# Designs tried in a protein design chat: VH-VL binders against q869s5r1519to1633. Part 3

Target 1, 115 residues: q869s5r1519to1633
Amino acid sequence: YILVAEDNDINIKVVVRQLEKLGYTAIVGINGLKALEIIGSFPICLILLDCQMPQMDGFTCSTILRQIEPTGQRIPIIAMTANDSKDRCFEVGMDDYLSKPVRVDRLQKTLSDWI

## First folded at step 13 (VH-VL)

Design b3
Fold by ESMFold2, look of step 18:
Structure b3 (fold): chain C 115 residues (1-115), chain A 120 residues (1-120), chain B 108 residues (1-108)
Amino acid sequence: as target 1 above (115 residues)
Amino acid sequence: QVQLVQSGAEVKKPGASVKVSCKASGYTFSEYYMHWAKQAPGQGLEWIGEINPRSGDTKYNQKFQGRVTMTRDTSISTAYMELSRLRSDDTAVYYCARESFEWLPYFDYWGQGTLVTVSS
Amino acid sequence: QIVLTQSPGTLSLSPGERATLSCRASQSVDSSYLHWYQQKPGQAPRLWIYGASSRATGIPDRFSGSGSGTDFTLTISRLEPEDFATYYCQQYGRYPFTFGQGTKLEIK
C-alpha cells in the first residue's frame, strides 16, 4: 500500500525490495501520470515520489495531487531526490525527502515518521 | 555467513542442455535477486540474467534469450540456470551472484563457479 | 547496451609502483552504479570498489576509485604482491548489465 512513482527499472527494483524487507507492499507507477491513476484505483497510504520522471515529473505530480486531493485526506508524499533539490520538494507540497540512492535504514526511519 | 555453493563441473556435447544449481545459505533466500554470469576461458565476465526468488520473475540478456531459463526452489534456497542448444562457445565458468539492495545494488557474494565444457 | 572499455588490457608493473586502470562507458553511467571487481585465477570475482569510489569491506586504502559520466578510474597508490590480479568494471545503471573486458595487472 505504498505507491512508488519511479521510472528507472533499477531504482524500482531496489526500492521495492527495501519496502518488502520492511514489511510494506509496494505498487509501482512508472511516471507521474500513472501514479495519479494508481492513487484513484488503490488505497494508498504513502507515496515515494521520484522528482525526475518522463512525461510528468515528480514536482508536477505533487503539485497536481495537492490540488485535486480531498480536504482532510492528505497522503504523505516523500520525495526521492538527488542532492540540491530539497527546497523545491517542500514548495510543491512534498512532506519529506530521501536522497537517492535510497538506503533501507533511512527509508525505515522516514516511513516510521509518516506511517 | 553468506555462502553460494554451485553444482559441479559438467561435460556436454553440442546441442545438449545443462542445468547449473546455486544453493544459498546464511541469509533469507527470497529477499535477494540472484544473477548469473558467464566467463569463457581466459576471458571476461558477461551477465546472463537475473531472477527474483520471491516471484520467480526473470530478465535475460538478449544475447541468451530463447536459450536460457532461470528458476528457483525456495524450499531449498536454490537457484538454477539452464542453458539449451549448447555450442562450443558456451564452454565457460558460470557464476551465480547475489544482488544487494540495502543501499547500492552490486554483486556482494558469488558462487565458486561451475565449469561447463562443450566438446565440439 | 552500455559498453565498458577498460584500458590498458594488460598492465605490467613492479611491486611499489602506482597503477592506474581506466574504464570508459559508451554512454553516461550514474557513478552510484559503477563498480569494480577483483578476480584471481581459479577464483570468483570479489567486490572491490562500489559506487565508483567506495571501498568494499576490508579493502586497503591504497585502492581508490574516481570518475563520473563516462570516465572512471581505479588507482592503486603502491602495489603489493597480492594486488596482481584482473580488475573488471561493471555498470548496474541499465539493462543489460555489462562488464568491461578486464585489465590484467601482472608482475613485470
Scores: ipSAE 0.687, ipTM 0.870, lowest interface PAE 1.3, mean pLDDT 91
Fold by OpenDDE, look of step 18:
Structure b3 (fold): chain C 115 residues (1-115), chain A 120 residues (1-120), chain B 108 residues (1-108)
Amino acid sequence: as target 1 above (115 residues)
Amino acid sequence: QVQLVQSGAEVKKPGASVKVSCKASGYTFSEYYMHWAKQAPGQGLEWIGEINPRSGDTKYNQKFQGRVTMTRDTSISTAYMELSRLRSDDTAVYYCARESFEWLPYFDYWGQGTLVTVSS
Amino acid sequence: QIVLTQSPGTLSLSPGERATLSCRASQSVDSSYLHWYQQKPGQAPRLWIYGASSRATGIPDRFSGSGSGTDFTLTISRLEPEDFATYYCQQYGRYPFTFGQGTKLEIK
């Protein structure tokens, strides 16, 4: 299972389809708060996290996730961003990033690198 | 060789229903969203709705809500669009179109269209 | 919904001339989700430009797309006889997906 945190319907649709094509099942959270709730309910092996979301953005979500993670149970967090703010992504504990709109070949490589 | 082949022309009376089919070939049917569009004579294109053939989930243009039903039969790679309570302004060519996958979403393949004529 | 307004409605030109087609959106559209389709009489639409500026497979380089925000343009540098058709812009950035009313490019 891959957690997709994204608030935009079109972006969700595209990424979910790409994940399904690659053989994964997507669980969608429409913001950082929902993403945090999902982590406790599903066996998530990787998180695709939009940096900009309402109520709770990806940066805050990542920070909280890293604080509550049990020792030795780190889940890869991949930032999804439309801009070049990759440095901030790493500062809050994200492991990698994908530029939006996400390309399936880039997604495949990223999944291969981290799963 | 992706192909979308639609059913033949239909002539219906007002108040009746019509069901148009779109048979897909040359690709994995369940992996691509299927869309439907309307084009009235001499007019532009209008998006009707979409279906996820994998799950069967649909999303419709609110303009057609309550009158349109999209379904699919994965065993024969066929999508269906049913429009009920037909009226004269439903007279149009209806197209099925596949949504692209790899990067940006757009309609990369289209059916040949199905003319539906509604007249008393 | 996002309304796409194309201009002009009809464009009459001769082979060899330059054609400029406009598509204006009622609200901002991500360029990644602005596409152009070509349609000839009695045929289905065909993808022509995607993501505002990328040519679909097999589309000649005399075609180009540009624009962002609310203003998009399709340009044909030197018209060929086979280019005369109706062109539609389309946005895929927000439900419901919408098309422009089309620009008919006809031979003068």
Scores: ipSAE 0.851, ipTM 0.939, lowest interface PAE 0.7, mean pLDDT 96
Fold by ESMFold2, look of step 13:
Structure b3 (fold): chain C 115 residues (1-115), chain A 120 residues (1-120), chain B 108 residues (1-108)
Amino acid sequence: as target 1 above (115 residues)
Amino acid sequence: QVQLVQSGAEVKKPGASVKVSCKASGYTFSEYYMHWAKQAPGQGLEWIGEINPRSGDTKYNQKFQGRVTMTRDTSISTAYMELSRLRSDDTAVYYCARESFEWLPYFDYWGQGTLVTVSS
Amino acid sequence: QIVLTQSPGTLSLSPGERATLSCRASQSVDSSYLHWYQQKPGQAPRLWIYGASSRATGIPDRFSGSGSGTDFTLTISRLEPEDFATYYCQQYGRYPFTFGQGTKLEIK
């Protein structure tokens, strides 16, 4: 399962469609808190994490996940963000990034690097 | 070559229903959302709704909720829009349009349009 | 819903002139989801500009799009006879998706 943490329903629709094209199954969390709940309930192998979300943004979600993750079970976290947030993504424990709006060819390459 | 071919023009009386078809070819039908739009004579475009051909899930413009039903038959790569309880202001050309998803979502291919005339 | 207001409603110009078509949104629209379509009588709309500023395949470079937030512009630097048509802006950022009412670009 790939967790998509995103609050915009158009972005969700497009990214989920792209993941399905690439042969992946997506689970959607509409904010950082929902994303954390899903990680505890489902076997997630990678997280696509939007940096801007209501209630709990992606930067806070990544920070919390890295603090609570089990030993030896680091899930790759890929930021979905504007290019100018790149350094902050890595500072909070994200492993890579994708510029929004996400292109399917860039998504494919990034997923191949981490899965 | 992507192509969307719609059913022919229809003349209906007020209170009737119409079902317009949109047959897709040249791509994998289930991969792309299908949308429908209305254009009354001399007027602009109005979005009616969308269907996910894979799941059959729909979302409608509230203006049409309760009168519109969108369906599909994946075995023949065809989307349908049914509009019920027709009235004179439903007279319009109705278009199907495919939504891209490889990057930005926009309507990249359109059907030729189906004229529906509602007359007393 | 997001209302897109295009101005002018009709723009009467001669070939060779510069055209400027405006689209104003009732609330902010991500420019990635602001698109322009061209429509000629008896034809379906055609994608013309997407993401506010990117030309669709085969669209001449005399067409340019710009804008962000609530204000978007389509510019035609030198009008050709084939450019006279109706142009619609469209937002795909929030349901329900909406079109502007159109700007009819006609020969003066």
Scores: ipSAE 0.712, ipTM 0.876, lowest interface PAE 1.2, mean pLDDT 91
Fold by OpenDDE, look of step 15:
Structure b3 (fold): chain C 115 residues (1-115), chain A 120 residues (1-120), chain B 108 residues (1-108)
Amino acid sequence: as target 1 above (115 residues)
Amino acid sequence: QVQLVQSGAEVKKPGASVKVSCKASGYTFSEYYMHWAKQAPGQGLEWIGEINPRSGDTKYNQKFQGRVTMTRDTSISTAYMELSRLRSDDTAVYYCARESFEWLPYFDYWGQGTLVTVSS
Amino acid sequence: QIVLTQSPGTLSLSPGERATLSCRASQSVDSSYLHWYQQKPGQAPRLWIYGASSRATGIPDRFSGSGSGTDFTLTISRLEPEDFATYYCQQYGRYPFTFGQGTKLEIK
């Protein structure tokens, strides 16, 4: 299962389709807070995290995730961003990034790299 | 390779229902959302709704809500659009269109269209 | 809903001329979700430009798209006879998805 944290309906639809095509099942959280709730309820192997979301953005979500995750159970967090703010993503504990709009070939490579 | 073949023209009375089919081939039917669009004679395009062939989930333009029903039969890679309580302004060519998702979402393949004529 | 207004409604030009088609949105649209379709009489629409500025497969380089926010443009640098058709812009950024009313490019 892959957690997709994204608030935009169109982006959600596209990424979910891409993940399904690649053989994964997506669990969707519409913000960082929902994403945190999902982590405790599903066996998530990777997180696609939009940097900008209402209620709780990706940066805050990533920070919290890294603080609460048990030792030795690190889940890869991949930032989804529309800009080139790569440095901030890594500063909050994200492992990699995908440029939005997400390309399925780039997504496939990213999943291959981290799963 | 990818083809969307729609059912033939329909002539209906006001108040009746019409069900248009769209048979897909050349790709995995369940992987792509299917959309429907309306084009009245000499007019532009109007989005009717979408269906996820995998789950059967639909989303309709509010303008058509309550009268439109989109379904699919995955065993034969066919999408259906049913429009009920037909009226004269429903006379139009109806298109099915596949939604791309490999990168940007757009309508990359279209059916040939189905003319639905509503007349008393 | 987002209303897309295309201008002009009809554009009469001759082969070899430059064509500029406008699409204005009632509110901002992400360039990634602004597309153009070409339609000829008796035919289904065909994807022409996607993401405001990317040509679909097989589309000649005389076609170009540009714009952002609320103003988008489709340009044909040198019209060919086969280019005369109706062009529709479409936004895919917000439900319901909407099309412009179209610009009919006809031969003068």
Scores: ipSAE 0.893, ipTM 0.954, lowest interface PAE 0.5, mean pLDDT 96

Design b4
Fold by ESMFold2, look of step 15:
Structure b4 (fold): chain C 115 residues (1-115), chain A 120 residues (1-120), chain B 108 residues (1-108)
Amino acid sequence: as target 1 above (115 residues)
Amino acid sequence: QVQLVQSGAEVKKPGASVKVSCKASGYTFSEYYMHWAKQAPGQGLEWIGEINPRSGDTKYNQKFQGRVTMTRDTSISTAYMELSRLRSDDTAVYYCARESFEWLPYFDYWGQGTLVTVSS
Amino acid sequence: QIVLTQSPGTLSLSPGERATLSCRASQSVDSSYLHWYQQKPGQAPRLWIYGASSRATGIPDRFSGSGSGTDFTLTISRLEPEDFATYYCQQYSKYPFTFGQGTKLEIK
């Protein structure tokens, strides 16, 4: 399962279809809090994490995940951002990033690097 | 080569229903959302709704909610739009359009349009 | 819903002239989801410009798009006879998806 943490209905629609074309099953969390709940409930192998979300944004979510993750059980976190905030993404423990709107060919390459 | 071919023109009386078909070829039908749009004579375009051909899930413009039903038959790569309780202001050309998803979502291919005439 | 208002409604120009078509949104639209379509009489719309500024495949470089926020523009640097048509802007940013009412570009 790939967790898509994103609050925008159009972005969700597009990314989920891209993942399905690439052969992955997506689970959607509409904010950082929901993303954390899903990680505890499903076998997530990678997280696509939007940086800007209501209630709990992606930067806060990543920080919490890295603080609570079990030793030796690191889930790749890929930022989805409209801004070039690459340094901030890595500072909060994200492993890579994708510029929004996400291209399927970039998504495929990034997934191949981390799965 | 992607192609969307729609059913022929229809003439209906007020209160009837019409079902327009859109047959797709040249791509994997289930991978792409299908949309429908209305264009009344001499007027612009109005989005009616969308269907996910894989799941059958739909979302409609609230202006048409309760009168429109979108379906599909994946075995023949065909989408359908049914509009019920027709009235004279439903006279229009109805288009199907395919939505891209490889990057930006836009309507990259359109059917030729189906004229529906509702005679008062 | 997001209302797109195009101006002018009709633009009468001669071949060789420069055309400027405006599209204003009632609220901010991500330029990645603002698109332009061309439609000629008796034909379906065709994708022309996507993401506010990118030309669709086969669209001549005399067409350019620009804008952000609520104001978007389609420019034709030197009109050719085949460019006379109706142009629609369209937003894919929020449901329901909406089109502008169109600008008819006609020969003077």
Scores: ipSAE 0.666, ipTM 0.868, lowest interface PAE 1.4, mean pLDDT 91
Fold by OpenDDE, look of step 15:
Structure b4 (fold): chain C 115 residues (1-115), chain A 120 residues (1-120), chain B 108 residues (1-108)
Amino acid sequence: as target 1 above (115 residues)
Amino acid sequence: QVQLVQSGAEVKKPGASVKVSCKASGYTFSEYYMHWAKQAPGQGLEWIGEINPRSGDTKYNQKFQGRVTMTRDTSISTAYMELSRLRSDDTAVYYCARESFEWLPYFDYWGQGTLVTVSS
Amino acid sequence: QIVLTQSPGTLSLSPGERATLSCRASQSVDSSYLHWYQQKPGQAPRLWIYGASSRATGIPDRFSGSGSGTDFTLTISRLEPEDFATYYCQQYSKYPFTFGQGTKLEIK
């Protein structure tokens, strides 16, 4: 299962379709808070995390995730961003990033790298 | 390779229903959202709604809500659009269109269109 | 809903001339979700430009798209006879998805 944290309906639709094509099942959280709730309820192997979301953004979500995750159970967090602010993503514990709009070939490579 | 073939022209009376089919080939039907659009004679395009062939989930333009029903039969890679309580202003060419998702979402392939004529 | 207004409604030009088609949105549209379609009489629309500025497969380089926010443009540098058709802009940014009313490019 791949956790997709994204608030935009169009982006959600596209990424979910891409993940399904690649053989994954997406679980969608519409913000960082929902994403945190999902982590405790589903066996998530990777998180696609939009940097900007209402209620709780991706940066805050990533920070919290890294604080609460058990030792040795690190889940890869991939930032989804529309800009080139890569440094901030890594500072909060994200492992990699995908430029938005997400390309399926780039997504496939990213999943291959981290799963 | 990708083809969307729609059913033939329909002539209906006001108050009746019409069901247009769109048979897809050349790709995995369940992987792509299918959309429907309306084009009245000499007019532009109007989005009617979408269906996820995998789940059957639909989303309709509010303008058509309550009168439109989109379904699909995955066994034959066919999408359907049913429009009920037809009226004269429903006379139009109706198109099915596939939504791309590999990168940007747009309508990359279209059916040839189905003319629906509503007249008393 | 987002209203897309195209201008002009009809554009009469001759082969070899430059064509500029405008699409204005009632609210900001992400360039990634602004597309153009070409339609000829009796035919279905065909994807022409996607993401405001990317040519669909097989589209000649005389076609170009530009713009952001609320103003988008389709440009044909040198018109060919086969380019005369109706062009529609479309936004995929918000439901319901909407099209412009179209610009008919006709031969003078």
Scores: ipSAE 0.879, ipTM 0.949, lowest interface PAE 0.6, mean pLDDT 96

Design b6
Fold by OpenDDE, look of step 15:
Structure b6 (fold): chain C 115 residues (1-115), chain A 120 residues (1-120), chain B 108 residues (1-108)
Amino acid sequence: as target 1 above (115 residues)
Amino acid sequence: QVQLVQSGAEVKKPGASVKVSCKASGYTFSEYFMHWAKQAPGQGLEWIGEINPRSGDTKYNQKFQGRVTMTRDTSISTAYMELSRLRSDDTAVYYCARESFEWLPYFDYWGQGTLVTVSS
Amino acid sequence: QIVLTQSPGTLSLSPGERATLSCRASQSVDSSYLHWYQQKPGQAPRLWIYGASSRATGIPDRFSGSGSGTDFTLTISRLEPEDFATYYCQQYGKYPFTFGQGTKLEIK
């Protein structure tokens, strides 16, 4: 299962289909708060995290995730960003990033690298 | 390789229903959303709705809500659009169109269109 | 809904001339979700430009797309006879998806 934190309906639709094509099942959280709720309810092997979301953005979500994760159970967090704010992503504990709009070949490579 | 083949022209009375089919080939049907568009004679394009062939989930243009039903049969890679309570202004060519998702979402392949004529 | 207004409604030009087609949105549209389609009489629309500026497969380089926000443009540097058709812009950024009313490019 891949957790997709994204608030834009179009982006959600596209990424979910990309993940399904690649053989994964997507669980969608429409913001950082929802993402945090989902992470404890499903066996998530990777998180695609939009940097900018309402209520709780990806940066805050990532920070919280890294604080509460059990020792030895680190889940890869991949930032989805429309800009080049790479440094900030890594500072809050994200492992990698994908430029939006997400390309399926780049997504596949990223999943291969981290799963 | 990718082809969308739609059913033939229809002539209907006002108040009747029409069901147009769109048979897909050359790709995995369940992986791509299917859309439907309306084009009245001499007019532009109007989005009707979409269906996820995998789940069957649909989303319709509010203009058509209550009258349009989109379905699919994955066993034969066919999408259907049914329009009920037909009116004269429903006379149009209806297109099915596949939505790409490998990168950007757009309508990359279209059916040849189905003319639906509504007349008394 | 987002209204796309294309201009002009009809554009009459000769082969070899430059064509500029405008698409204006009633609200901002992400360039990733602004597309152009070409349609000839009796035929289905065909994807022509996607993401505001990317040519679809097989589309000649005399076609180019540009723009952002609310203003988008399709340009044909030197018209060929086969380019005369109706061009529609479309936004895929917000439901319901909408098309412009089209610009008919006809031979002068």
Scores: ipSAE 0.895, ipTM 0.955, lowest interface PAE 0.5, mean pLDDT 96
Fold by ESMFold2, look of step 15:
Structure b6 (fold): chain C 115 residues (1-115), chain A 120 residues (1-120), chain B 108 residues (1-108)
Amino acid sequence: as target 1 above (115 residues)
Amino acid sequence: QVQLVQSGAEVKKPGASVKVSCKASGYTFSEYFMHWAKQAPGQGLEWIGEINPRSGDTKYNQKFQGRVTMTRDTSISTAYMELSRLRSDDTAVYYCARESFEWLPYFDYWGQGTLVTVSS
Amino acid sequence: QIVLTQSPGTLSLSPGERATLSCRASQSVDSSYLHWYQQKPGQAPRLWIYGASSRATGIPDRFSGSGSGTDFTLTISRLEPEDFATYYCQQYGKYPFTFGQGTKLEIK
């Protein structure tokens, strides 16, 4: 399962189809709080995490996840960002980033690097 | 070569239903959302709704809710739009259009249009 | 619903002139989700400009798009006879997806 944490329904629609084309199954969390719930309930191998979401944004979500994760069980977190937030993404424990709107060829390459 | 070929023109009476087909070729039908749009004579375009061909899930413009049904048959790569309880102001050309997903979502390919005429 | 208002409704110009077509949204639209289509009589619309400013494949460089927020433009630097058509802006940012009412670009 790949967790897609994203609140915009158009972005969700597009990235889920991109993942399906690449042979992956997506689970969607519409905010950071829902994303944390899903991580505890499903076998997630990678997280695509939008930096800007209501209730709990992606930066806060990543910070919390890295604080509570079991030792030796680090799930790759790939930021989805609309701007130049690269340094901030790495500071909160994200492993890589994708510019929004996400291109399927960039997604494919990033997933191959981390899965 | 991506192509969307729609069914032929229809003439219907008020109160009837019409079902327009859109046959896709040149791509994997189930990967792309299909949309339908209305263009009344001399008028602009109006979005009717969309269908996910893989799941069959639909979303309709509220203006058409209750009268429109979108379906598909993945075995023949065909999408359908059925409009019921036809009225004279339903006279229009109806288009199917494919939504891209590789990057930006836009309508990259359109069917040739199907004229539906509703007259007494 | 996001209402897209195009102006002018009809633009009458001669070949060789510059055309500027306006699309104004009732609320802010991410430029990545604003697109332009060209339609000639009896034909389906064709994608022309996407993401506010990117030309679709095969579209001449005399066409350019710009804008952000609520105000978007399509510019044709020097009109050719084949450019006379109706142009629609369209937003994919929020359901329901909406089109402008069109600007008919016609030969003077």
Scores: ipSAE 0.660, ipTM 0.862, lowest interface PAE 1.5, mean pLDDT 91

## First folded at step 17 (VH-VL)

Design g8
Fold by ESMFold2, look of step 17:
Structure g8 (fold): chain C 115 residues (1-115), chain A 120 residues (1-120), chain B 108 residues (1-108)
Amino acid sequence: as target 1 above (115 residues)
Amino acid sequence: QVQLVQSGAEVKKPGASVKVSCKASGYTFSEYYMHWAKQAPGQGLEWIGEINPRSGDTKYNQKFQGRVTMTRDTSISTAYMELSRLRSDDTAVYYCARESFEWLPYFDYWGQGTLVTVSS
Amino acid sequence: QIVLTQSPGTLSLSPGERATLSCRASQSVDSSYLHWYQQKPGQAPRLWIYGASSRATGIPDRFSGSGSGTDFTLTISRLEPEDFATYYCHQYGRYPFTFGQGTKLEIK
């Protein structure tokens, strides 16, 4: 399962389609709080995490996840960002990033690097 | 290579229904959302709705909700739009259009259009 | 619903002239989801500009798009005879997806 944490329904639609074409199953969380619930309930192998979301943004979500994660169970977190905030993403424990709007060929390469 | 071929023109009476088909070729039909749009004579374009061909899930413009039904048959790569309780202002050309998802979502291929005429 | 208002409704120009077509949105639209389509009589629309400023495959570089927020522009630097058509802007950022009413670009 790949968790997509994203609040925009058009972005969700496109990324889920891209993941399905690449052979992955997506589970969607509409904000950081929902993403954390899903991680606790499903076997998530990678997280696509939008940096800007209501209630709990992606930076805060990543920080919390890294604090609470079980020893030896580090889930790759790939930022989805509209800017080049690469340093900030890594500071909060994200492993890589994708520029929005996400291209399927870039998604494929990033997933191959981490799964 | 990619083609969307729609069914032929229809003439209907008020109160009837029409079902327009859109047969896809040159790509994997189930991978791309299909949309439908209306263009009344001499007018602009109006989005009617969309269907996910993999799941059959639909979303309709509220203006058409309750009168439109979109379906598909993946075995023959064909999408359908049915419009019921026809009235004279439903006279229009109806287009199917494919949604890209490799990057930005836009309508990259269109059917040739189907003229539906409703006699007033 | 986001309303797209195009101006002018009709633009009469000669080949070789510069054309500027306007599209105004009733609410802000992410430029990645603002597109332009060309339509000639008796034909289906064709994707022309996507993401406000990117040309679709095979579209001449005399066409350029720009804008953000609520104001978007399609510019044709030097009109060719084949450019005379109706142009529609379209937003994909929020349901229901909407088109502008069109600008008809015609030969003076």
Scores: ipSAE 0.687, ipTM 0.873, lowest interface PAE 1.3, mean pLDDT 91
Fold by OpenDDE, look of step 18:
Structure g8 (fold): chain C 115 residues (1-115), chain A 120 residues (1-120), chain B 108 residues (1-108)
Amino acid sequence: as target 1 above (115 residues)
Amino acid sequence: QVQLVQSGAEVKKPGASVKVSCKASGYTFSEYYMHWAKQAPGQGLEWIGEINPRSGDTKYNQKFQGRVTMTRDTSISTAYMELSRLRSDDTAVYYCARESFEWLPYFDYWGQGTLVTVSS
Amino acid sequence: QIVLTQSPGTLSLSPGERATLSCRASQSVDSSYLHWYQQKPGQAPRLWIYGASSRATGIPDRFSGSGSGTDFTLTISRLEPEDFATYYCHQYGRYPFTFGQGTKLEIK
């Protein structure tokens, strides 16, 4: 299972289809708060996290996730971003990033790198 | 070679229903959303709705809500669009179209269209 | 819904001339989700430009797309006889997906 945190319906639709094509099942959270609620309810092996979301953005979500993670149980967090905020992504504990709109070949490589 | 082949022309009376089929080949049917569009004579294109062949989930243009039903039969890679309570302004060519998803979502393949004529 | 308004409705030109087609959106559209389709009489639409500025496979380089926000343009640098058709802009950025009313490019 891959957690997808994204608020845009079209982006969700595309990424979910790309994940399914690659053999994964997506669990969708429409913001950082929802993403946090999903953690623990499903065996998530990787998180695709939009940096910009309402109520709670990806940066805050990542920070909280890293604070509550049990010792030795680190889930890869991949930032989804439309701009060049790579440095900030890593500062809050994200492991990698994907440029939006997400390309399936880039997604495949990222999943291969981290799962 | 991706192909979308639609059913033949239909002539219906007002109040009747029509069901148009779209048979897909040359790709994995369940992996791609299928869309339907309407084009009245001499007019532009209008989006009707979409279906996820994998789950069967649909989303319709509110303009057609309550009258349109999209379904699919994965065993024969066929999508269906049924329009009920037909009226004269439903006369149009109806297209099925596949949605690409490798990068940007757009309609990369289209059926040849199905003319539906509604007349008393 | 997002309304796409194309102009002009009809464009009459001769082969060899430059064609400029406009598409204006009622609200901002991400360029990634603005596409153009070509349609000839009796045929289905065909993807022509995607993501505002990318040519679909097999589309000649005399075609180009540009724009962002609410204003988009399709340009044909030097018209060929086979280019005369109707062109539709399309937004896939928000439900319901919508099309412009089309610009008919006809031979003068």
Scores: ipSAE 0.882, ipTM 0.950, lowest interface PAE 0.6, mean pLDDT 96

